# VH-VL binders against Peptidoglycan editing factor PgeF (pgeF): the designs that were tried, part 17

Target 1, 264 residues: Peptidoglycan editing factor PgeF (pgeF), of Synechocystis sp. (p74606)
Amino acid sequence: MTMGDDLWGWQNINGSPYLTCALLAPWPHAFFTRAFYPQLPEQLITYLDPQGKAFRVKQVHGDVTLTATEIGQTPLAPDSTHPPADGIISDAPHQGVWVASADCTPVLIGDLIGKRVAAIHAGWRGTKARIVPKTIDKFLALGSELKDLRVALGPAIAGEVYQVDPWVALEVGQSVQAVQKLATEEQQWDHLSTMVNPPVLPDAEPEKYRLDVRRINQLQLLELGFAQEQIAVAPHCTFQMEELFFSYRRTHTKEVQWSGIVSY
Short names: E, the ipSAE of ESMFold2; O, the ipSAE of OpenDDE; V2, 0.75 times the mean of E and O plus 0.25 times the DockQ between their complexes.

## First folded at step 4 (VH-VL)

Design v20 (from c02 with heavy chain D57E S105G A107Y; framework fv_canakinumab; at its last look DockQ between E and O 0.78; V2 from the best seeds 0.00; counts 0 for: pae E 5.1 > 2)
Fold by ESMFold2-Fast, scan of step 4:
Structure v20 (fold): chain C 264 residues (1-264), chain A 121 residues (1-121), chain B 107 residues (1-107)
Amino acid sequence: as target 1 above (264 residues)
Amino acid sequence: QVQLVESGGGVVQPGRSLRLSCAASGFTFSSYGMNWVRQAPGKGLEWVAIIWYDGSEEYYADSVKGRFTISRDNSKNTLYLQMNGLRAEDTAVYYCARELEYYGGDYFDIWGQGTLVTVSS
Amino acid sequence: EIVLTQSPDFQSVTPKEKVTITCRASQSIGSYLHWYQQKPDQSPKLLIKYASQSISGVPSRFSGSGSGTDFTLTINSLEAEDAAAYYCHQSYSLPLTFGPGTKVDIK
């Protein structure tokens, strides 16, 4: 019932814009824009919760999600002060969990009853490896129920501009169980390209496709039994909205924006 | 022992093609991004091309775009550089170099010994 | 592309003296700057990563500092074996770029 555009709103701090989602209204949260660079989560959390402690990981484009406690127990990644992972779940109040992006999808999750929050870095590799479903499984193992979860898929590179090789589109598409169960590769391509709001789009360049990674993540959530009303997908494209977002595909720079959510 | 060994260099006429290989050993090749870096005689280092660990992305210096193709075969632990339309200014020692695991476009911790390509008229 | 410049182009130094090499970037690159040593007829070798982080097996006399646009490589007490060309390299943006190099000779 609620329109997608009704769920997303621009906010402002000292002239700098950031994005929020109405589904996550119970939690202090933000999808920060490039205007906040080069501030790190330890500074950004003060805008959301002055008492909050920030947690982050060394993102490796994998499928591992750690609790805040597990971050302190996990060996550091090479040349990093943080352990390797691509998702974080809170396990106490006043914990801010953060992910960086510049085209990959930042996913923020809140549990209305269990009071846990999560942030996930979901690029195409993590999406192929089903990091979001694996993080949901971890919520359930910790005592959460699907009906209480609210998920926001934030600003990311849009399908209409994300050119990829055929094998990338197919392997990411195969992470959707309904696709994987189809008997032939031809049937899988047909389904991915003709379904409602298709995650694989044609490209003008021969032997190339365009991939909607947020749509694949949405399909994975729907497969788990989420209602559409529990999921918000941002209409914002990091590649096309240059004034608001960094995009690795556009500039190939190490600049990132941060997205975070704080437990209470 | 971690090692990179280049091969395929030689003397070639302008406009011809040449393929370089870089054989990797002593580490999980499929987990690392790989680069080609060249050095003209008596000159400095010039970055040529990068390929991501899984072969999903490749990027090139403007000087070689459309002429050179970087590729890899993770089953053979080998990196390649296909060089087409060679020019005198492509004369250089070509090094393969390994990036940090979990990153793309990073520092180079392991370098090969280099292979000399001479383009002569 | 990001352009790196190095100074000096060349320096001749007496053994045990301190050597300082500067690398400047045409725009801010954070700490995404690395230093390499290349001895005659040898491949480059990584000396310092991320502006200031040490590399296992590299003598402690080598150190790096700086951030943003200005970076320095220091050799605290030059040894004869340190006669080489030194290059800075940025990994902040594609295309990756190197500085033009600084040649260090022994007097």
Scores: ipSAE 0.630, ipTM 0.849, lowest interface PAE 2.0, mean pLDDT 93
Fold by ESMFold2, look of step 5:
Parts: sequence; structure tokens; C-alpha cells
Structure v20 (fold): chain C 264 residues (1-264), chain A 121 residues (1-121), chain B 107 residues (1-107)
Amino acid sequence: as target 1 above (264 residues)
Amino acid sequence: QVQLVESGGGVVQPGRSLRLSCAASGFTFSSYGMNWVRQAPGKGLEWVAIIWYDGSEEYYADSVKGRFTISRDNSKNTLYLQMNGLRAEDTAVYYCARELEYYGGDYFDIWGQGTLVTVSS
Amino acid sequence: EIVLTQSPDFQSVTPKEKVTITCRASQSIGSYLHWYQQKPDQSPKLLIKYASQSISGVPSRFSGSGSGTDFTLTINSLEAEDAAAYYCHQSYSLPLTFGPGTKVDIK
């Protein structure tokens, strides 16, 4: 279980750092930091592709992923200029797909052969609803092959500090098929807490647990048949790295950072 | 029509408890975050507590932490506020308020008519 | 906690004149600032969301502006029915907070 530390690189624009992943090197992409606030995807895309058009959605912590074309065909969310969804897949060149986060996992995906890219907002609710596997299914339905996909799970709140209620930890854990098939909740808890690199950790407060949402998403991908080398998991914690990231759990403020990837 | 109706207010002595209810109708209650806001007689508005649309998170003003508990029953379209250890400074009209955001903490587009709580010895 | 202040605390205005109410935040809150009207013995009503966005059913004479720390509610030609208290409210961070209110009367 070797960490992929050398997959993650810091880049700078005039002293403002952002993060890139070597698995996604063929595509212009970034996990931007708080230093770029209040810039929006329409501005940020110019750092990645001056010809690019930015696509985004009204994130609702759900399990829906839209293509860029489907965004134009989907009714807008209430009081929003964007349709409701939590993931976007490109369907033409020079499309930047973007998600906002402040503890939830930003997931960027590239298809080495089919050239499609995706961005997914995966919090515990979307992870429970398996938004990442559903997005992979959509890639496959569009003609992608699983072996050609590369997935980067970006900066998010780390399991070591993400306190949740027991029902949250259990229900998110049950989104992993190996856990769901166990006959009792006692067996499910035991599996989640004792496997290598466990996604559920004990907490000092009675009746609380800690949940590693990135690890759950990684487990979901592995069960779909991804090789470990196709998945990069950022070690960066948005809660603990205050100088680099906004964190809703830390401050309960509305600021976000953006992550995006551009098709070619 | 969209409607919020508070109930459960009354006169109580300091140190006692009350439970407020807010009945919702005319909208999909389980899609909206809900708040309690209070207003002491002749004074301004004070936010009291919030609960997420699915009941997964709740937060409180410092003045009520440890004494008040916000909760909801989405099957009954009802918001609750359990108020324990009441103090004279808790005397206020209590409003329930709807916000539009799933994520938590935003503007309040629908308000109830309020229920008066008087804490007097 | 983010403190909101409002000015003036009271304003008496001749009908058809312009009313300006300011709200200042103790730190930047972006555009997460909302305005409410409360007529005597009534519950509050939302007037403006996100500093400057209109609400359906609110008369067009109400408008909002500002971002960051300084915000303004404007009533462009006061009507008699606009006599009320006006509150700003920030939703940038928990705890949510309100300004102390501005009472507007007809002169």
C-alpha cells in the first residue's frame, strides 16, 4: 500500500499554488487552492486552455453526472443559472469541466483513448449514492474502456479528522460491495475498521466515528476493476492545510476552491 | 400554498422546558433546510438554530448551545425546538424559517407567524 | 461570529423620496448578504437575496448593492406601506447573524 506521493506536483502562477497529478498529465488540469479565490471557472480555464469553455453545474450532493451537451438540455436548479448535478463529462474538445469543493472530494478523470474527461463532486452523500461508479458506467456507455481511464481523487477532508455520526459512516461504508454483502451490521463495522488502510476510524468522542471518503471512493473503483496504478489519491487535507484550502468543517464559511480538467 | 405554522409557546418559569413545533405544508419539506429565529419584545432578530434538510447536521447560536435541541421529522413535515433550562433572556417570539439551500445556511424565503415564549418568575 | 451594523437606526422620510440603508460586516462576506422587511406585528419578509438579487413579488422600488463589507438597501420612491423595520442578514458563515435593524417611518 505504497503512497503515490510522486504523482502530485505543486505548480505556481505568480505565487499562487495549485496541484496537478501525473496520471492526468495528458490533459490540462488543476486542483486549485484558496489562493485563486474569488476567481471562477470561466476565469480559471484561461490558465489551462485559452480556447476552452468552462462547464459547471449546481452541486446538490447527489449522484447525477451530465455531459456538456446535457447541461444545455437540463432545466436549471431553483435560483441558479446551472442545472442540478454533481458530475460533468466532456463531449467535445476544449471543454473544461469543473467542480467546487471545501472538504468534499473533487474527482478528475481522463480517458487516454476516448479523450473524454470528467469532474465529480463526491461528498459522503454522493459517495453513498455511488456517483463515481455511476460516472464510470457513463464513460463505458459512451464507448470508453476501463483500462484507459485515469482517476485522481483530489484534496479533501482527511479521514483522520472527519468526525461523523455512526449511521453516516455505516451507510457510506455499505456503498462498498464487499461490505454490503456481509450478513450483519456487526460484520460490516468490523470489516470497515480492520481492513488494510481502513476507511472508518474510531473517534475519542463516544458514539462518533471518523470517515475517509477518499478511501471509500478508492475501494469502489477497485471493485469496478481498476488497477491501483490507474488511481491517484491526494494525501492533502483541506481541513488541516488551512493556508492552502478552504474547509467548510473548519470555518462553516461559503468559500470554495475549484478543480477542473480540459478535454483536447 | 407554502405555509409554516408554529405552536407550543406559552408562559413558563425559569429553568423549565418547552417544546416548539413548526408544521410545514405546500412544499417538499425534506428538500429544505430549516431554522429557528427569535425576536425578543421590541428587539431585533436573532438566529437560534439550523438543521439540514435530511437531519444530518445541526448547529446552534452560542446563547442556546447545550440547552436547545433542533430536530425534524420529515415523515410528518414537522420541525421541532426542544428548549431546556429556559432563562428570562429566552423570552421572544420564535419563528421557523425555510431556506432553499441543501448545503446549509442561506437566506430565509418563508417564515411562520411565530409563537410567543415568555419566561417569567 | 460576524457582526453586522446598520445605519441609520431610524429614518423618517417623506413619501416618494429615496431611502438608503447601509449594512456593514465585521469581515468580508462576499455577496452572502440578504435583506428583510418587518412591518409592525408581522413576521419578516425577504426583500433582496445575495446583496442585489430580486425576489419575485417584491416591488421594483427595492434594490440592493454592495459586496465584501459594505452593503446598501435602497427604496427608490418610498410608499406609505414601506414603513417598517429593515434587517440585513449574513449567510456567509455560522452562526448566522442579523443586523440590529433600521426603522423607517413616514414623515
Scores: ipSAE 0.269, ipTM 0.714, lowest interface PAE 5.1, mean pLDDT 92
Fold by OpenDDE, look of step 5:
Structure v20 (fold): chain C 264 residues (1-264), chain A 121 residues (1-121), chain B 107 residues (1-107)
Amino acid sequence: as target 1 above (264 residues)
Amino acid sequence: QVQLVESGGGVVQPGRSLRLSCAASGFTFSSYGMNWVRQAPGKGLEWVAIIWYDGSEEYYADSVKGRFTISRDNSKNTLYLQMNGLRAEDTAVYYCARELEYYGGDYFDIWGQGTLVTVSS
Amino acid sequence: EIVLTQSPDFQSVTPKEKVTITCRASQSIGSYLHWYQQKPDQSPKLLIKYASQSISGVPSRFSGSGSGTDFTLTINSLEAEDAAAYYCHQSYSLPLTFGPGTKVDIK
């Protein structure tokens, strides 16, 4: 069973709400809401750690995760201020790592022993490309142990309302290794639709499906050996909770909320 | 050399259909979102439709929604616009234009030379 | 949809003079405003992106400014070759929209 709403709590700054997760309690962190728009990580970091330095990247819906050090070492394109990536891992104390999202899944990670933290932007494309597993591999390569990691999947568009084309649903579903191993597409569809808390459901509109991107990310983590207790999935939907979150699917505007976590 | 070349324009009667093509060369076509923009004779620019770099999503102006379909074949480096139920007000030069945004649309850095579509009785 | 307006509709200017074109959005669009030049019988060309960012290959006499709802395109010293229509374009939200255009002629 997924860790439910009891792990998630609301905080506020001057009456503006933001979301926290109990699994990440050891680290200053926040899933900020639309109330903080248009503030950037350089401003938001002061609410979490007055000594902290903010790190962010140019998000490209890919599968690359950079360390804070690598960000500083990456040559920039002539018209760019940040290197392209969709994940960031800290490598020193007082580093706040940040990702922006509307409907895409923001992922925050903390290492209880190694003390590294991460922020990942996981839309359906990044999820298909297994950006979270790849980031976990980077943690391990840096000396972390799987058992010490805590993962929070933040507010995103819920499977209940995320309508996608069939091929998108299938390709994202196939990013789960257990699904990929099934011999036929029919078997894959059946598995994705009938498992407990299915990530793919039919839609009322013909030739459309509903996709739960957070559920896919959770399944990917479980396949790596994560215990259920190490993973928290937010029940909050950016599409349905318009008073708190921006949603591109809802309004098609260039507004995002920021999610960040700060290392010790 | 980066280039976009539109084709398929011509004279058609109202209610008929026409399919436009845009051939891309000189860049990795599959890495870019693509748009159609039209311009009626002596008038300004009007955005028509956008399609994501991987074809996963497309959006349309209200003026063409339900009648036009944007699509792409990345293996052929080609963008398409299927126009059904053509109206006199659809008369315009149709441009294909490249953009860099991964979602939501962005500025257009490369344009084709355009192809003229005339809808007349 | 976001409606863009431009001013003036038309202006005739002497070479070497400064030209100013304004674009106004019906709501705040941050810096998601871009400028294009279109010469007669040619395709549009990107001049400025994100309100004020320069484009490679565009002469330095072209510049942009503004944010929110009010934007300006400036030609510091008009050249004969700058006779064209100029359009602003917003990419803040779908549907994407253009201004009605400003025609600049040379006296």
Scores: ipSAE 0.656, ipTM 0.863, lowest interface PAE 0.8, mean pLDDT 95
ESMFold2 (binder alone), look of step 5: mean pLDDT 93; pTM 0.954

Design v25 (from c02 with heavy chain S31R D57E; framework fv_canakinumab)
Fold by ESMFold2-Fast, scan of step 4:
Structure v25 (fold): chain C 264 residues (1-264), chain A 121 residues (1-121), chain B 107 residues (1-107)
Amino acid sequence: as target 1 above (264 residues)
Amino acid sequence: QVQLVESGGGVVQPGRSLRLSCAASGFTFSRYGMNWVRQAPGKGLEWVAIIWYDGSEEYYADSVKGRFTISRDNSKNTLYLQMNGLRAEDTAVYYCARELEYYGSDAFDIWGQGTLVTVSS
Amino acid sequence: EIVLTQSPDFQSVTPKEKVTITCRASQSIGSYLHWYQQKPDQSPKLLIKYASQSISGVPSRFSGSGSGTDFTLTINSLEAEDAAAYYCHQSYSLPLTFGPGTKVDIK
């Protein structure tokens, strides 16, 4: 059974590949590959919606999500042209919301009834801080219902290769309420490493672990009451698929790919 | 007033150790990546080490890798550089420097006054 | 590592004249290049970020240009206070590196 693979499809424009998710079919969207570098959201949106206006933020690995309107009302980050945040929700038609990544998980969300969309930059820090659940809370505050939301977790560094310190794995794992409720850290480690599709894997190097950040985000969504069928997790690893994706862990360079989704 | 103040420099014999401190004030220290940069007398700037805003990642210049350790205490708004196995070529003024924007902007907008480390026998 | 070279290494300039300093990278670094000024016995000061972006509080006579491998810092009309060493710095990849510096003196 390859349900996750069935949801993800490669598209092409002018010889350059980009990824789409069937769960987000109602909205123009893309997880762009490195082939589109150095194009920015203002250029990339023309492939999705010629009438669209692109919105982006200064990503700071935090837990703040702003609406498109709030972006214009929020003070700019120091010496930046964008306010500090790691997520954006549309609040009008023809708004494209964008996040950059090179290993961190780009999360795209659409509301089938409200027609609002969101893009979230979810690395391990943002995941620990529960940016995705906080963004869902903001959807609900704007009038969305959970049953109408569809979430795609895009190409990111895979758990099989994402080596982290023990405290990172534990603190990110503790962002899952089922884990946080366990009485001891020993029980928390056991749960994270033995559950179905465990988000924490052993590493060959002593006192290191491998962390599946996309799995942690999926667990957070399931705890909020999402059905599994509302969530798509990309099987693509940015570190391993070097022909298609930039990866900071692999190269330590500042090149990024963009992911975006446009409201109707 | 945004300020960085280094301390801990001095004269030390080869093979010995020193620990440098950098006290930050006037900004939210825990939100910024921090760097150490050194400058040998009459020479140019040389990057030494970086630590991410939360202490989760550290990287070093090859010339100091294995001998120097960068660390931070966000509760005390302080950056550290533990320098072991000091050599004559480590003689320099050591600056701490803040990254311009919160995370990943990489330009250094605030620098300390520097602290002199002299390694001599 | 990415190696940065600067030209000239030394320049003696008459007041009010235009100064140009070049920084060349051993490989393409996009716009991830920054310029610093260091006066004698003082700490470096950020002048230009991301090749061409201005910094609050830095006089408008300082400007930067370039992308890829070739970058220029321009001082449109040199003032006496501008006598200093100037360094380029790349933040494209680790390890971070600086150019060797250009010293600017007043004639």
Scores: ipSAE 0.044, ipTM 0.625, lowest interface PAE 6.0, mean pLDDT 91

Design v26 (from c02 with heavy chain S31W E58K, light chain S93D; framework fv_canakinumab)
Fold by ESMFold2-Fast, scan of step 4:
Structure v26 (fold): chain C 264 residues (1-264), chain A 121 residues (1-121), chain B 107 residues (1-107)
Amino acid sequence: as target 1 above (264 residues)
Amino acid sequence: QVQLVESGGGVVQPGRSLRLSCAASGFTFSWYGMNWVRQAPGKGLEWVAIIWYDGSDKYYADSVKGRFTISRDNSKNTLYLQMNGLRAEDTAVYYCARELEYYGSDAFDIWGQGTLVTVSS
Amino acid sequence: EIVLTQSPDFQSVTPKEKVTITCRASQSIGSYLHWYQQKPDQSPKLLIKYASQSISGVPSRFSGSGSGTDFTLTINSLEAEDAAAYYCHQSYDLPLTFGPGTKVDIK
């Protein structure tokens, strides 16, 4: 069962809602809500693919994406059973790749022809470091073609409520090449705040800004040559939709929701 | 080797200021949230303050709000605690502690050796 | 703030006996409860994370259980080296808080 008439639809399992994106319809996938806490990827994958094996990493807010095979070859993070990374790409059928979030943007990607999928944890630090473009480069190195990729940017803290310091907004904004190429910081601020669907919004508090991290990730993908139709951006805000999502900015607690996608 | 080394403790008179430092080595300091925890002689552990990995967010125990300031210099791998308006009840061993996870507010997996602050006249 | 209460505050135990320490939270904190051991003149050491998860290098005789408001640390067979103070700590919400501690002595 599906909910909604657009790209984003609500589904339900035993009274618990989760979100799907029509752009990723070829792959079993979900952006799970807080209703599924405290279930981990190993349990959640059974809702998507009974034959699936779940892969996850110790998220460190960096720019490293590992293949499922590389996860087994990479040293474990300190006091963790998983290696440090913030993205995972499948390299065999029936592999579920998962990322946790509570404000950071979960990015799910599928390759229509190459049959690989990815999940990326993209907070402001990972976005500044261009983890999504680096993951796309890894898809291409593995044989994928840009035209075959479909990207969904899931529920995350919305720009309208994400108050940040000026240096965060500017440095994340500078990850966009069109911004970085401008001669002065004044021109960079002007561009980020006046462009269509600006990723930097004014804040009522002096010397603070609001930052739309999903919009920055969308701009990075467009710069790589993605068509708008290959990218879906969720309208859902984790901070404002408290009945559905955990939000670290709202509560400063550690509960997370998981997003995952399974290769075939 | 992962380690935290505190310094700056000592004997100080009430009402004065003291700055503690915590030097981190053996790990990527800028990835981790950091905390200060204190322990009065013969008493239990009391959480003092937290600072996120990038310095963007800070929180304090009510007992020190308005008097203590937590800060960090990621280029020097150093955590600080500026202590103003010191009171006798601030006498304690001060530990710096690293959060287990990178995104703040977690278990403390690495602790420094502690530095003693004695507030007395 | 979330208040943590520990019981007992003190216990003197014969080696190889089972030790149980309880931590109670003033509100539900899920599994965001951690246990620390502090030996005399030493820094605290993380023993158990997230109510029940083991820590590399910590002997298997230490285990944790519980969720919500009631949590237990168990030392299945006390060794002499286990004489220490034990503290619970919640990371569910700010301000972070510790329990008052339980001191375990050897008879």
Scores: ipSAE 0.007, ipTM 0.469, lowest interface PAE 8.6, mean pLDDT 89

Design v35 (from c02 with light chain Y50D S56P L96Y; framework fv_canakinumab)
Fold by ESMFold2-Fast, scan of step 4:
Structure v35 (fold): chain C 264 residues (1-264), chain A 121 residues (1-121), chain B 107 residues (1-107)
Amino acid sequence: as target 1 above (264 residues)
Amino acid sequence: QVQLVESGGGVVQPGRSLRLSCAASGFTFSSYGMNWVRQAPGKGLEWVAIIWYDGSDEYYADSVKGRFTISRDNSKNTLYLQMNGLRAEDTAVYYCARELEYYGSDAFDIWGQGTLVTVSS
Amino acid sequence: EIVLTQSPDFQSVTPKEKVTITCRASQSIGSYLHWYQQKPDQSPKLLIKDASQSIPGVPSRFSGSGSGTDFTLTINSLEAEDAAAYYCHQSYSLPYTFGPGTKVDIK
């Protein structure tokens, strides 16, 4: 898993910065910053693919991923304009798939051979429910091969700053099979806190922990058989980089930034 | 079809407790954040509390923090407000209201009919 | 907390005249402002969401505009049924807050 600036680069549109990942170079894509607020996916896609159609969902912090076709086929509640889901997979050319975030991890995926792309909203609840592995299963069901997939985990709240209750850290950690197979919760805590690049960090406040949600998602991908070179984890923290990103934990505000990727 | 119905209001003496309920029907209750909003007789709207769709996150207005507890039972499609240490200034009609989550519009699009709480000695 | 102020507090209007209600936020709230109508002895009803977005079933005479700190609700041609209190509400930041309300009455 390569972290740091080697895979991640800043780009600029009319003075406004956005982030790209070298692993996703074959696809028009962006992790947009707060500078693009209040533009929505329908406007933002014009920066990536003027012929592209934007797809988005009503994010509910669950584990459901829909194809672009399934979005059109899903019945809407009377008060809703988008179906409930937290991931989208393209199933035709020129489809841009988008997720909003302000601390939760935006995950962008591309298939080098099958040419489909995906965007996933992975907060701690979706991560606990294994939305990323479930989306990978859906890629495979559609004909993709694991070796052809490239995954970028974008700007999100960093583990060093994400204070959570013990039950949150434990339940998210238990989504990792290596942890779940351990006989006792004591052994699970030990593993999560002492492994290489531990996803659970101590907190100064008693009975609290710090949780690295991106690291948990990275571990889930490794368990599926992904090679290190297929996964990029952004070093950027939405909470700490306030000039560039909205963060719900920092401000409790409803503003979000969008991340998207377009099929070809 | 889509509705919210509050219950549990009444007349109560200062310092006592009361629990309000809000029964939801006609939509997937477990997918929506829920709010309590109150209105004193002849006065304006005052936001009271929010609870996240899965019940794990809550936030309160400073006027009720430490005295009121918002909760929900998604298996029963019901929202609750436990009100402790009631004061005369808590006298109001209490509405439950539905909103969208973080990443969407969070206007209150569905409101209950309200239930009156009168705190009187 | 974000404070919302409304003006005017009260307005008595002749039918078919234009009504304008203003809501000011103590700090920028983007477009996270919503308008509600409340008739006597009734629950509030959503009129406009996200500063300017129409709501299905709400008459087209109601419109909203603004962003940042200054927002306006307009009733283009007042009908008798529009006599009500009108409230703005910000969902930009917790705690959520409402404006104090504007009462619109018929002459």
Scores: ipSAE 0.066, ipTM 0.605, lowest interface PAE 5.2, mean pLDDT 91

Design v36 (from c02 with heavy chain E58K, light chain Y92W S93D; framework fv_canakinumab)
Fold by ESMFold2-Fast, scan of step 4:
Structure v36 (fold): chain C 264 residues (1-264), chain A 121 residues (1-121), chain B 107 residues (1-107)
Amino acid sequence: as target 1 above (264 residues)
Amino acid sequence: QVQLVESGGGVVQPGRSLRLSCAASGFTFSSYGMNWVRQAPGKGLEWVAIIWYDGSDKYYADSVKGRFTISRDNSKNTLYLQMNGLRAEDTAVYYCARELEYYGSDAFDIWGQGTLVTVSS
Amino acid sequence: EIVLTQSPDFQSVTPKEKVTITCRASQSIGSYLHWYQQKPDQSPKLLIKYASQSISGVPSRFSGSGSGTDFTLTINSLEAEDAAAYYCHQSWDLPLTFGPGTKVDIK
């Protein structure tokens, strides 16, 4: 399914709201709101699975996804207790995989048959680098089948407010194969601006554009052969919903909310 | 060994330009946001500019906006500050500084030794 | 912009005495306040991050507290090597700003 409010539901823990997606109902999962700050994944997992172990990485806005086992085997990032990556795939039961965001798109994935789950941090840079397709390739390499995967693109900065420079919009747009195949940049701009639910929107400021990063990620998934019914895109904007979400674009602070999903 | 080394400072007349460089070593430069901070002789610290780890986002203090440009070359592990239209009040030691982590902390954990810029006639 | 003020501007302290430095923000900044030490002719050094979080390699006599608009840096037993200027820095919003500094001299 495409963007729709009926797939997304608000839940509550002790008065604090968090978001869930019906496509991920088989797995304990949450897109937590700012109400849970400053709790870290190691504390948040207890709300989802008391037996669970939390896994996280040092997010570097790249295209690397590690399995939970690989996290323990990968050299730590300089001055960090975690290895550099922007996605995590579970490879055992009771593993919670987590990503932080404040405008970048948190992507949660579950495999109905293979039972593995993933969390991905997909800002515009990771989206340009195709981290979501690369993570799907890793699922397939581990034995998952595309038809069994369910993907939720969570709360992120909405295209209608995400002002970017032209080169950012174009380079992120070019990550979509159908766009990349077009002969000229003029044709690429036209396609990105006129297609159904266009990922590139006009901006009032000259020589600026607005970019829908969630829409680009959705297009990348559709190109891989996903059916619309396997994909949920949250309608929630982190920039505009200030009571519920932190937003780097709004405040320029690094307070984050966490999104996670637990394997069984 | 994690290190930042500034260069390019010197004595210049008002209205002229200087380009400062900050050479990074001992860490993955492309993974960190970088800042310029200055300190006038005998005065306190003043934040000047920030650049995101990949160069896409930049912000400036009002006192330098429109005159200074921050940039970086990740292939050379180098941060730059292009200073145009220099004024006497720009006289300061200029430090480059590294942010701790994008989502964890934006305190400055590593500082260069500083490079002195003197604007005088 | 967020204005930070520090008190006192200067203090001269006997060795082993407790030193407290305050930093006040013109608006709430949560816990997004950091403390730096700068010795003469040296670069600043990070002492405390996020109001109260310790930094590896910094002596335990340094501690921070506070949230919102009022913050304190404490040196619980001053050593000779602690003679320096101390600065608070907010990372809540752009532009980033520093306090004017507090100079601590030893008697």
Scores: ipSAE 0.007, ipTM 0.494, lowest interface PAE 8.6, mean pLDDT 89

